# Designs tried in a protein design chat: VHH binders against Uncharacterized protein YOR238W. Part 4

Target 1, 303 residues: Uncharacterized protein YOR238W, of Saccharomyces cerevisiae (q08634)
Amino acid sequence: MDEKVELILVPCHSIWKSSSHPSDNSVNLGQLPEYWHLAPFQYEGNDHLAFIKHGLTAIKLLLQRFDTATVIFSGSQTKKEAGAISEAQSYYFLFEKLIRYVMSNDNIDVPNFDNELRLLLKEVKNLLSSQNVNVDELFYGGSITTEEFSLDSFDNLIYSIYRFEEVNKKFPQKITIIGFAFKMPRFISCHAKAIDYPQSNITYIGIDPKPANYNQTQLSKYYDDLVQMEDKNALSLFSSDWYATKDRLLTKKRSRNPFNRTAPYAQNIFCKENGKRIEGIEDDEEYFETKIKCKMPWSSPRQ

## First folded at step 1 (VHH)

Design p15 (framework vhh_7pa5_2)
Fold by ESMFold2-Fast, scan of step 1:
Structure p15 (fold): chain B 303 residues (1-303), chain A 120 residues (1-120)
Amino acid sequence: as target 1 above (303 residues)
Amino acid sequence: QVQLVESGGGMVQPGGSLRLSCAASGFTFSSYAMSWVRRAPGKGPEWVSTISGSGGSTSYADSVKGRFTISRDNAKNTLYLQMNSLKPEDTALYYCAKSLRWGTSYFDYWGQGTQVTVSS
């Protein structure tokens, strides 16, 4: 086994407003929805707290296997109002700030964090302290980095694989994805399959949004609605548009690219030599069979 | 206190059918999404299907879509997987899986599993 073999992937879902400051003596650690560029549907479940749980869980996992994994935050410059800052870069800045805060303070009880987040933060602080981790080495040593060109969940997976190779000079042997549990099926059954990455080499850790003050009946309905909307608006669409190159998925992808950015991964088969993404694949099964199946660097077909 | 007991596995010929059951206890069954996960010889766990707490929403792996149907009976605390048009590649140990909370992990608890073998 070589030094870096595992990609810990955190798909990003928003941009943290690093310049927003509270009016009191507290610090902006992403704990309020106003500290994020949230979409309307992200308020009910306190999605911003789930984003923080995703990143802390990735850092916890990294610390537990420090020398063998790389954490990659994945997400492009998707908000015109945020300017030239990517979802991935904003997460990276937030977690650097949060970890430095935790290591410099005895009281790490951040206002508006829920109990799960408070416990997770304590676990991360204990791992950092017990392993005598250098925070500068953690963030600047290459173990945590960004992938800043992904416009959808398919891009999150494929671009992060190429970003991992760019950083470590080899493709990941194992991928751990930390994201919303309700999005697990698209990553495992659609995206991994579409690029011929072995499902047996992917682990998914799901952390969903959680509405405050909901009883068990209200929570059950909330999660039922999430799964139903996920199927209608994503999973069913990816089943007929494996590479997000047509119809609703392509329209959504284009709307998320206000700065017309192109991916720098020149050897990526989903980008042309000029960096432009391939579009309009009419027969996904034929494309998979002729261009992908048993032809990817991570394809290990049994003879 | 959480317990999941799978049953209904067996040996069948290609094209045959089996119905798997999972008896759940120790938690409020209707409040949690439930999944079926399988492990084929020489492979890691593969997600097969998920059903919401109410039973109103279902999701399937592409490899089983159109052939398998997940369902639940919340009055009986039982999860089901109806498997039709079985193929040799469906041979695996099948596990019933529960998340402690919907968002904490898709594999936070499994039973012992039930073996499905498809051969002629």
Scores: ipSAE 0.000, ipTM 0.193, lowest interface PAE 17.9, mean pLDDT 84

Design p16 (framework vhh_7pa5_2)
Fold by ESMFold2-Fast, scan of step 1:
Structure p16 (fold): chain B 303 residues (1-303), chain A 123 residues (1-123)
Amino acid sequence: as target 1 above (303 residues)
Amino acid sequence: QVQLVESGGGMVQPGGSLRLSCAASGFTFSSYAMSWVRRAPGKGPEWVSTISGSGGSTSYADSVKGRFTISRDNAKNTLYLQMNSLKPEDTALYYCAKTPFYSGSWKYYMDVWGQGTQVTVSS
């Protein structure tokens, strides 16, 4: 087996309802918003279709990189109404179902998928068929796995790095993040910096939600609102709370943990021995300089 | 094909000013947020600033807040970066990028957008 060097990270944003059944002869492949535990703000842009694009793009990259990569879906058990299923586990189950559907059916035209999904699905089917991929090996062989303890985007990055090491016995030399484009600045300028992970070793592939039937004016307002809300509710907050250990970010993190789960990663410096996350860092710049900078397994000597 | 062509770089002394431009083609410019990204010698790419499709919302890296201003002219499909109070640490190759696309892989990034525009701050 080739050595695994690349983490392909898919931050998760919802939980797929695997038990939901269509009223017609279609199969549940996540194509309708009612097949997901969506928040109210996730309907306008058809966020659920973007979730499917993220995962299919990750699988496409995995197939193109000849077993040097591991796909990790990242997200905890964040919804009390969904029960004991994580965002990451639900994505894993959905993509296993979708890939098996694609390999078992000649007609892969899924109702309510947009043109981008239709083209992406054809690309993935062609790669699977041309490489004679064993679907059981793809999902059970360790190339696709889950990280199930992340409660925010900072956790998505650091916990997926620790999960990668748990699975492959080595830290990733390269990270490809596939997520919403409007969230790119927080991953690159906040999260990577906060853990001293080299930005030159990170690729970000952004795929945003896309409202159906909007004219040019409506689309411009939609994306303007998206960027404004991202700054207000996340990016500006991470600028003064790098590790999400205080104020609004900690409140949001606690609200996403209805089952009081704790991360089990042995090398995690952001948790105490009992797995509880550290809280209340007073000076994030001093914490970074004294505890993080040039001290992480992935830190390079500074020039 | 999406194309972004950067211009306006040059050599300036500390405390000086430059205005960068990015000419966009191959997509509906006003529908997309746009970003400036820079790469200093021996360093990885650093995000600098983003502007929304309409120009109504802007965000900046902490290192440039209060000194740089991002703007756009949707009628001309052009993105701008006004850089004031320039410092030696602002020396870098500057790229414009359509949000959602960013790459920390230099090869992939250069193959998509172009060569960028060089800014050198020295006395």
Scores: ipSAE 0.000, ipTM 0.223, lowest interface PAE 15.0, mean pLDDT 84

Design p17 (framework vhh_7pa5_2)
Fold by ESMFold2-Fast, scan of step 1:
Structure p17 (fold): chain B 303 residues (1-303), chain A 121 residues (1-121)
Amino acid sequence: as target 1 above (303 residues)
Amino acid sequence: QVQLVESGGGMVQPGGSLRLSCAASGFTFSSYAMSWVRRAPGKGPEWVSTISGSGGSTSYADSVKGRFTISRDNAKNTLYLQMNSLKPEDTALYYCARHTYYIGSSYFQHWGQGTQVTVSS
């Protein structure tokens, strides 16, 4: 087969409740907020619909680039109430279910999906049908896989790169990230730079949550708040803690690891000998200059 | 039909200043966050700055913090980027962009030609 060169990364943000049963005898395809382990701030924008858009967009791109791309869902076992299922694993199971549903039904109108999801689902169905895609090969052949140890967006990027190498025996030459548009700056300006991954080889596809029934003024306020909270709670913090090894980011990371999981990646330079993540980097600029810059397998040759 | 028209670029010496403008039409400007994105020769697009729809929140790439200021005038449907203390590394084609929120092929979308900024001695 053709060489796999592109990582299509889907950072995960919740855990789908595969065991939830709708009272109306419909199929659970993640279309209602109660089908997810949502945080309080994820309800207003119907974040769960954005999660489905992210995964479907990744599958659409994979179908257009099948021989050269691998889709990786990234996210650990972050919710004690969900048990031993990762965000990544739950997305993988949801999208397998959704694609099988689409291929076995003529009517693919899913209740509570918005117009964007309806269009995206039809586009994916058309690609699957026109290419005579075997769904078992799509999900079990290695083109779609999981990265189940990430606890924050920095981990999403670096651990998915290591996972890509684990699956394909080489590092990605190109990364396409599909996530929230309001989170794009942290991936491009913070995470990619922190690991010396060439930003010219990264594409970001941003799909934000969308509140239903909001007028123009309410939508403007909602997105204003997203940008402000992103700056306050993430972007400003990653600017002073590049690797999430101290202060508020480390506290958040620890709170997202109720099962005390450690990343098993053989080439992971951010883990100690005992498998636990490095903590307490005092000077991120010095760490970058001495340990990262021009030393990563994906680093560009010096110009 | 969405249209974005950038202007204000030019040639400037290191340490100089330029003010970019972007005239928007074809959509409700105040409802959307807007960004400036640049593309240097031989490189992919680099996000520079974002401003919320109301103008109440802004964010900047580390490379431009303290030097660039993004602003908007919703009554005029215009986005601005004030660039101070320009460096050779700022040389690029600058685009204004409206984020794709639903189904997209990129975080930023632009419909203009961009405006060239060249910083050289």
Scores: ipSAE 0.012, ipTM 0.351, lowest interface PAE 8.9, mean pLDDT 85

Design p18 (from p10 with G99L R100S Y102T G103W S104T G105S S106G Y107R Y111L; framework vhh_7pa5_2)
Fold by ESMFold2-Fast, scan of step 1:
Structure p18 (fold): chain B 303 residues (1-303), chain A 122 residues (1-122)
Amino acid sequence: as target 1 above (303 residues)
Amino acid sequence: QVQLVESGGGMVQPGGSLRLSCAASGFTFSSYAMSWVRRAPGKGPEWVSTISGSGGSTSYADSVKGRFTISRDNAKNTLYLQMNSLKPEDTALYYCAKLSYTWTSGRYFDLWGQGTQVTVSS
């Protein structure tokens, strides 16, 4: 068996409602927005369909890597109304259900899936069939797992790296992040840099939300607004709070932790001795230079 | 046929200035947000700046904030990047890109040009 070298990271953005039942005899495969605990801003773009594309793309990539990668769904128990189920766990259960559905049915044309999802689903089914993949081994064998303590995108990256090491006994040599294209700048230019992970070892696969029935002008405005809101609500904030330890980012992080979860990763340098996240870093550049730069297990050799 | 043609790169000493241009054709330029993305040798793409279709909103990477200014002329279908106080670490191939809403295989935006080289050295 080949060693696991690649982390395929899927940052999670919502919690799937596994207990929601269709009014008809159809199966809940996450295809309707009402099957998810969505925030108001996630409806216009059909964000839930993008979530499914992210996970299917991760599974497709895993199958194409054979036995050299681990898929990690990343996201904590962020919604009191959902109960003690993490974003990551809900994605894991959804994709197990979806893959079993695909392998048990000849017609995989799921209502409300768009053409991209239909094509992706066929590609995944073909890979599973051509490789004689055992679905139980795929989900229970450690190739697909969860990271259930992340409260923001910075946590998604750093905690998934530590989770990968927990599962595989070594840090990832390569990371592929599958998420929204409009969020690529925060992962590459902010988060990877903040932890000294080499950008040359990161690949980002971007799949954005896609509003239905919008003409080209409406789509352009929608994506302009996405990029503007991303800058206002994330990029500008991470530029002055690299580790989400102060101000608005810390307030957002605390609001996402109704079950008071603490990360169990012993090697996590961003936790206090009591397991709680560090807070109040006054000088992020000094912290990076003194605690992180050239000191992480994944740091590139410096000249 | 969608085409983006970057120009304006060159060699400059630290502290110098350059103005990059991107000529767009094959699509309704004013309808799309545009970005500048750079790639240093041996490294992945780094987002630099974005401007909305109307030009009403701009955003910048921390590494260039206060030094670079993105702008556009929708009548001429041209995107600009004014680069001031250039540093050696700004050395890279600079690409202009339109926001992509399809699967991009590691691209935030589609990159259709060959880029324009900026080299900052003494």
Scores: ipSAE 0.000, ipTM 0.195, lowest interface PAE 16.9, mean pLDDT 84

Design p2 (framework vhh_7pa5_2)
Fold by ESMFold2-Fast, scan of step 1:
Structure p2 (fold): chain B 303 residues (1-303), chain A 121 residues (1-121)
Amino acid sequence: as target 1 above (303 residues)
Amino acid sequence: QVQLVESGGGMVQPGGSLRLSCAASGFTFDDYAMSWVRRAPGKGPEWVSTISWNSGSISYADSVKGRFTISRDNAKNTLYLQMNSLKPEDTALYYCAKDSGWEYLDSFDYWGQGTQVTVSS
């Protein structure tokens, strides 16, 4: 009997425009920036191609884990202009479309995909074919699902853990996070620590954006900028606001919640009894020591 | 303090031209890619164009290719958008945006108030 033990977490960063249609006979598989609700800073690195790499890598891992993992796309309804569709739901729809495309076509070369995507797509197609995978069972059988209430990377981790338990009736023994490499430090050193999830049970697979046609000097400057901005605008903020309950991180969280949605997870200790998020934690280290440390369902895994 | 101040908007007839400027301050301008983003009445934001820190890479939305030209003057900390053959569909508030690979709200803190472009007969 296969048991679901591993959470494969894909933090989402945008909403795919499923209703956008090319003017030619090509198919919309998210390959152009116009097919996404991108923020301005997401264009230079072709972030949308990294989003597709994240999801395909998650599906590849799911197939390699056979039936012992659950892929969770994590992200809320963050774009008023997109309406009542979450980042997570849009990724789910895109990857269902993409997998059906590769199983129905011999030529799977998608225009505007880079070489990494082309190779990854061939690897995924080979695994699907060699394992005789039923695509309907893959998407509808519970191995791939969504977490639709996360507003930041802290939410991505904690809400996906609760979502995993909601779907599988147990907490994950292992977590693999597939996201941007430059964001790895916040997940490992900040978020996992903040919720007392053992770092030894977390694997991070980093896939960064890649600007087209940049020379080595331009690439070095681009990646140096990503690391510096990540440190300045996220890591330093999470150092004094572990749970994103105050100051700039709370302002960011509120700006991403145009529909005022609240997470429904019954075991979520970061919500008050009335369902509202906990805000204004004055001493995060004391909160951790008194409320979190050795008190979470995953703090001391015994089996 | 990071500031982006857009200017050069106005009212023009179809087929006309405008040049937008964005004066940047409070950060090292030549370390960042810069973008133009527009918001038409009743619509969400639409990306228009991006230029890399050294002008080595330039990209345009399909709707503006061949009509708009993005450029920058790193010595003056200024970003430009030359808009030719303007159409009524180009009517929007135009924003200068600093691209740094950083998520959401702080990138919007680096947007100016925008400059209105109205294309009408």
Scores: ipSAE 0.012, ipTM 0.425, lowest interface PAE 9.0, mean pLDDT 85

Design p3 (framework vhh_7pa5_2)
Fold by ESMFold2-Fast, scan of step 1:
Structure p3 (fold): chain B 303 residues (1-303), chain A 121 residues (1-121)
Amino acid sequence: as target 1 above (303 residues)
Amino acid sequence: QVQLVESGGGMVQPGGSLRLSCAASGFTFDDYAMSWVRRAPGKGPEWVSTISWNSGSISYADSVKGRFTISRDNAKNTLYLQMNSLKPEDTALYYCAKGDEWYSGSYFDYWGQGTQVTVSS
């Protein structure tokens, strides 16, 4: 009798190219930027290494939670050039491959991984070995799964909550989000608030991209730019469009949906009966007060 | 070793003002972005504001925008938060954070002691 109470959410940011093959004797474990469908701005910080840190940290926490959590990779089919593979599905396949690799090898030194990744791999391998974990059961038993319809960070949170309920038949009592630290404010102060999920039941673990060969002054400037761009392109926009149903946020959401997919979650109040997303909420504060506050399955307990 | 010491909190009535300070030591203060983060009773951490190393970039949470002002004095290794028009919902323990620690996978419950702000009538 295992009770699943915690959602460990990994918002996805790219699609891993599983078909890319090294020209040498190495294995494709996502360690090079060319193994991913990266946007131009994702190269400077080695974002792909941060993606791998997010997933490994999620698996580490899952093992430390003694089967009381579900890891959900969240992200839709956002790239026409990648075809019908979601960000979430590509992460799932990568981490299955990576875990099988480290369990099959005594020397787990992966080229191009940094010291933080090397340490995480050792920690995960040690936990898997000490707990005698069956890798097939870990990936196929429902402890790690995908949410494949999210088009933005608001979707990442709300759709993963509904996906957790679909898998476990109950809503999460606790949520741990593992993502970029510079994106923490939108999840905690915007998204959790917008859906009335208690902030006291949310933990955020932030792991940012890290440029190679930068000194401390250059790193500080890089992170300042990330915070400034985050405010300009997301945080300030969510302040006036809490549910991403209008203006620039809706335009971004539509541009990330080349296959016109709709979320299948029956309990999702943000979809119309025809499965299409709601649009054009004119007063988000009034919508929250009248439709959301104290009305969600996860709102403050009452008799 | 990195040390951050917050001060300036207290009890104030709604509409009042407080000025928080954070004294930094053990690192080159002017190389890092600095942030204010708060934790209200029974709630998780909420980001409040961030200021870049040279004060060229400043961002605020929507809940405090127009009421709070973040600033820094690199010559004194000190971060400030001027809080005006305080509301009961601003009641929280306030922490300052170094940029790489804010962004490095640390939980807020492992940070320093913070400074308590209580807004009540």
Scores: ipSAE 0.000, ipTM 0.117, lowest interface PAE 17.5, mean pLDDT 83

Design p4 (framework vhh_7pa5_2)
Fold by ESMFold2-Fast, scan of step 1:
Structure p4 (fold): chain B 303 residues (1-303), chain A 123 residues (1-123)
Amino acid sequence: as target 1 above (303 residues)
Amino acid sequence: QVQLVESGGGMVQPGGSLRLSCAASGFTFDDYAMSWVRRAPGKGPEWVSTISWNSGSISYADSVKGRFTISRDNAKNTLYLQMNSLKPEDTALYYCATEDYYGSGSWDAFDIWGQGTQVTVSS
């Protein structure tokens, strides 16, 4: 009854610069874009604040689950400039630092956090205090961990499932994904279906980037553009490349692996024996029907 | 700031050649896959070619395969497109763009920063 049953998955989108120090009396808690290795497209929406909301929401949910969930930050070593630190490890370090900051200070106002983030941080602090949570137990007890080999969103889902099994000795009965709302169709309609994970056992919590000082018309256009990008472009590509093993998705995937890392998950059927991910699937529907459908440890008898 | 500046376009007759350049600044160039995207008069943007950060993976649109060659010089933060056997159908404004790490890889997922460089193929 007290078993870990839920995977709380946080797909990572950047690497936090833990070594960046402000010149004033503030602390680096990821609140400025300069504290992250951001891609050019991540500046307009203040994506870095959304990353912090994702992780805090995951910790909030973990606390509300009373030890029946595992939070997994997912993302590999994707930036040469950052060195041998994964997206996942950088998020883990950031949230450990942020939670320790919250527990050691009565005033938790962080400069440059928006109102949503400030409210979320206060809510998390109240849960930690009311439950008398030991921060060392929270981060070192196995309830929060990393998956450090994912190179795309498909890997985020499948590798985190295998990582959950590695940590808890069983596959997750349910998955909660906390990520960008505009990326939800990718995870639900493409990735979950491609691995035969029951959609009824997945909850998606979407938190999008939010541009500062945009009026309602500018915000509506910004979000419409994000949704249209995912609908037209991501779904179109994944319709013919379900497992990201060919074409432009593979080219981008290879560019995200500057340290040539290979996944270590023993039960991972999407990797070769040498740990390299499989490539070049010619017929994804045939592959699904013959290798995946009703054959995965999590396949539903009625779905 | 982040800037991508395209150059090398011009007017050429069918069968001719041009080499486009894209000078990148304000970011770590060799961390990103780079693409060429073009927009023909009266048409939507069309993806042309992509090269990974280390040149280990290269892809081309079917319309340009065998005629165009993408390359990069990471020491100079510069992307190139060698265009041979040019056709009137190649007439377009050409942009270089960074690829979105988690995007689809289509033109809508590109960060286009510059004004582009015009290529006109006519007799």
Scores: ipSAE 0.012, ipTM 0.315, lowest interface PAE 8.6, mean pLDDT 84

Design p5 (framework vhh_7pa5_2)
Fold by ESMFold2-Fast, scan of step 1:
Structure p5 (fold): chain B 303 residues (1-303), chain A 121 residues (1-121)
Amino acid sequence: as target 1 above (303 residues)
Amino acid sequence: QVQLVESGGGMVQPGGSLRLSCAASGFTFDDYAMSWVRRAPGKGPEWVSTISWNSGSISYADSVKGRFTISRDNAKNTLYLQMNSLKPEDTALYYCAKDYSEWLSDYMDVWGQGTQVTVSS
C-alpha cells in the first residue's frame, strides 16, 4: 500500500447530539443547531453547518488523495452536559452516519442544509461511488480517526501530529488544515511556527460560518467582527503565550477540561511525564530556541 | 471598562413569568450579537438564547423555545429576556454575554453577578 504522508486535520468546535430526536421526519444529521452543544457565539453564523462542511471537505480530500492521507478529527471532552464523549468522537460518528445515509438513499436532499452542503454531498457521493469505496473500510481501516485530548487550537495541531504518528508509525510530511478561514493566521503564523513545522508543508482550507438571510452590508460587518474578535481573543494572546501555558489561554484550556483528560502521547514533549500539560513557560522565545528549533522530527534538514 | 449588569430575577411559582434585563456599557452594543446563559445549581453553564446585532436572527435552546423571548433595545444598550410558563428546571443564575468572543474565555471579564431566578411551589 502507499505510505500515509499527509495529515488532514479537522479542528472540532462542538459536540454533536447523536441521541437528539428530530422534531420532523428527517434524520438527525447535525443540520439543526439544536442537534449540537453550541456555545452562544456559534448561533448567528450557523457554525454547525460549517462544521459539517469541514468534515465533508476532509473526506472529499481523503478520497482525492488515493488513501495517502489520514483524516483526524481533533477535540476533547469539553461539555459536562454531553457526558464522556469528545468533540472528535462526535464528529467521527456524525460523518459515519452521514456517509452511510448518502450511500443508502437516492434522495440526498437534507432539510436545512445550504446550497454549499448540498453540492459538497453530491461531490462526495460521486467520489465514493466512482471509486467503489467500502464505507466500513473508510471508517474502520484507519484512514479516518480521532484525536480526543485537544483543548485549544495549539493542541489541535501538535496533538494531531502525535496522533498521526501513533496511527501510521511516522510523522506527517504535509498537513492540510480544514477549518474556519478567520482562524488561518493562528495556525500558520503562530502554531506552526511555535513547533517548527515548515509552513511550506501546510495547506489551509478555510470555510467560514454564514449567517442566513444577511445582505452584503450585514455579512461584511459579521466577518469584520469575526476577524476583530479573533485578534482580541486568540492572535494577540498567542503572540505573548506561544504554547498556551499561562494567563488567559491557560484559563480557557482549564475551563474546557471538565473531565480532567490528559494526553496519552508518549513522544509529546509538551506534556509532563504523567501526561499533564506543561504550564508557566516564562520565556517562549528561549523555550523555542533551546527546546524546539531544529530539534523536532519535522524540523527542516540542516544544509 | 466592558460591563454587563443583569437584573429582573426573583422567585416565582411554576407557570409564572419574569422579565430579565441586561444593561451593557463600555462597548458599542449595536455592533455585537448578545446571548443569555444560565447556570443551575451543581450544573455547568447552559446557553439559553441569542439575538443578532440588528435583531434579524434569533435562536433559542430547545428547553425554552416557545416560552422565552429575547429582545434588545440598541438605543438603551439593553438586552431583555421575557420568560413565560416558567418550570422548576428554569431555576438558575442568568447571565448575559457578548457572542463574538469564546464564551468561557471572557467569563470573568464580561459577566456581571448574574440575576437569580427561582421557580418553586
Scores: ipSAE 0.000, ipTM 0.385, lowest interface PAE 10.2, mean pLDDT 85

Design p6 (from p1 with R98K L100T G101Y F104S W105S S106G G107W Y108E S109F; framework vhh_7pa5_2)
Fold by ESMFold2-Fast, scan of step 1:
Structure p6 (fold): chain B 303 residues (1-303), chain A 122 residues (1-122)
Amino acid sequence: as target 1 above (303 residues)
Amino acid sequence: QVQLVESGGGMVQPGGSLRLSCAASGFTFDDYAMSWVRRAPGKGPEWVSTISWNSGSISYADSVKGRFTISRDNAKNTLYLQMNSLKPEDTALYYCAKDTYYDSSGWEFDYWGQGTQVTVSS
């Protein structure tokens, strides 16, 4: 009996530079901002450390689920300067490297990791050791995989559900999303609702960026600014463009697709028969009522 | 009304120097991180440098490390970019940016200026 019931979703936010070499003979484990293709807004909060916390938390949860979950890193080939490597693939390679590093070394103190990362690494190492986990089986056995066509957070959710079905031959009964806490409202109140996925079957684990050397006043301003910019640049936009098919959200989606990739999921109702994404939905509530509600595989059919 | 006005661009020979300025208005300048972004002819936007609101955190793109210096004067609501050892590859329209979009790959800024042209030619 196939026991895989939970999708552990890690939305990706950057591409790790696997080819970057430290000048000081240390190992590249994503611990410095220059080891990532960061956007400008990702520097102040040390977003790269939050990315590593997201992935390690997902692996910790996977180990605690005893083979009933699949971890999916979600993100497309979004940066021409990185070449044909996806956000998801770069996270997968980073975490494979990091776990192998942790299992091969007694001292796992990585320079520039904060105290939360050091504790998390120790917890993951202890779980891997206590369960006698085969690292090759963990990464090559299908428990950790990639979804490489998502161009926004709506795609992160729906494409990862389709990817889970592709890998496990059934849809997830529950979803755990591990991402930024400030992004939780868009996943719960917008994206889950837009695809008629039960919110009661979604758990969100939020881990935010943390600026270094900020006092309490500076931290308060930073997090207030994150919430305000999240509302202005995402949450309010998704309220009137549920499927990211028009205006600013569509412009962003197109800008993130320099290699013109199309999602290959057989059950993807958000793409035309030619593989191109549906665009220009005039009334999202009407589209939801007539095309989405009770027609998704997890929706209750009409009695 | 938020406004960002860039200045200081021009033509310079390889190895030369230029100092860019960005005058900000319509928001509390010292509450935000500020960035320089450039756009070369026929190419997409490339991030250059970011400075936190208090200058405590500064980051540079690999292509400009050791050559460019970002700074800010919060009393004057002004952002600066000192560009040394300029290369032909640095030829671009340079933009000052305040709010950047918090999403998975975003090269979207809430506010950019009109930009200031930098041309490096022999």
Scores: ipSAE 0.064, ipTM 0.529, lowest interface PAE 5.8, mean pLDDT 86

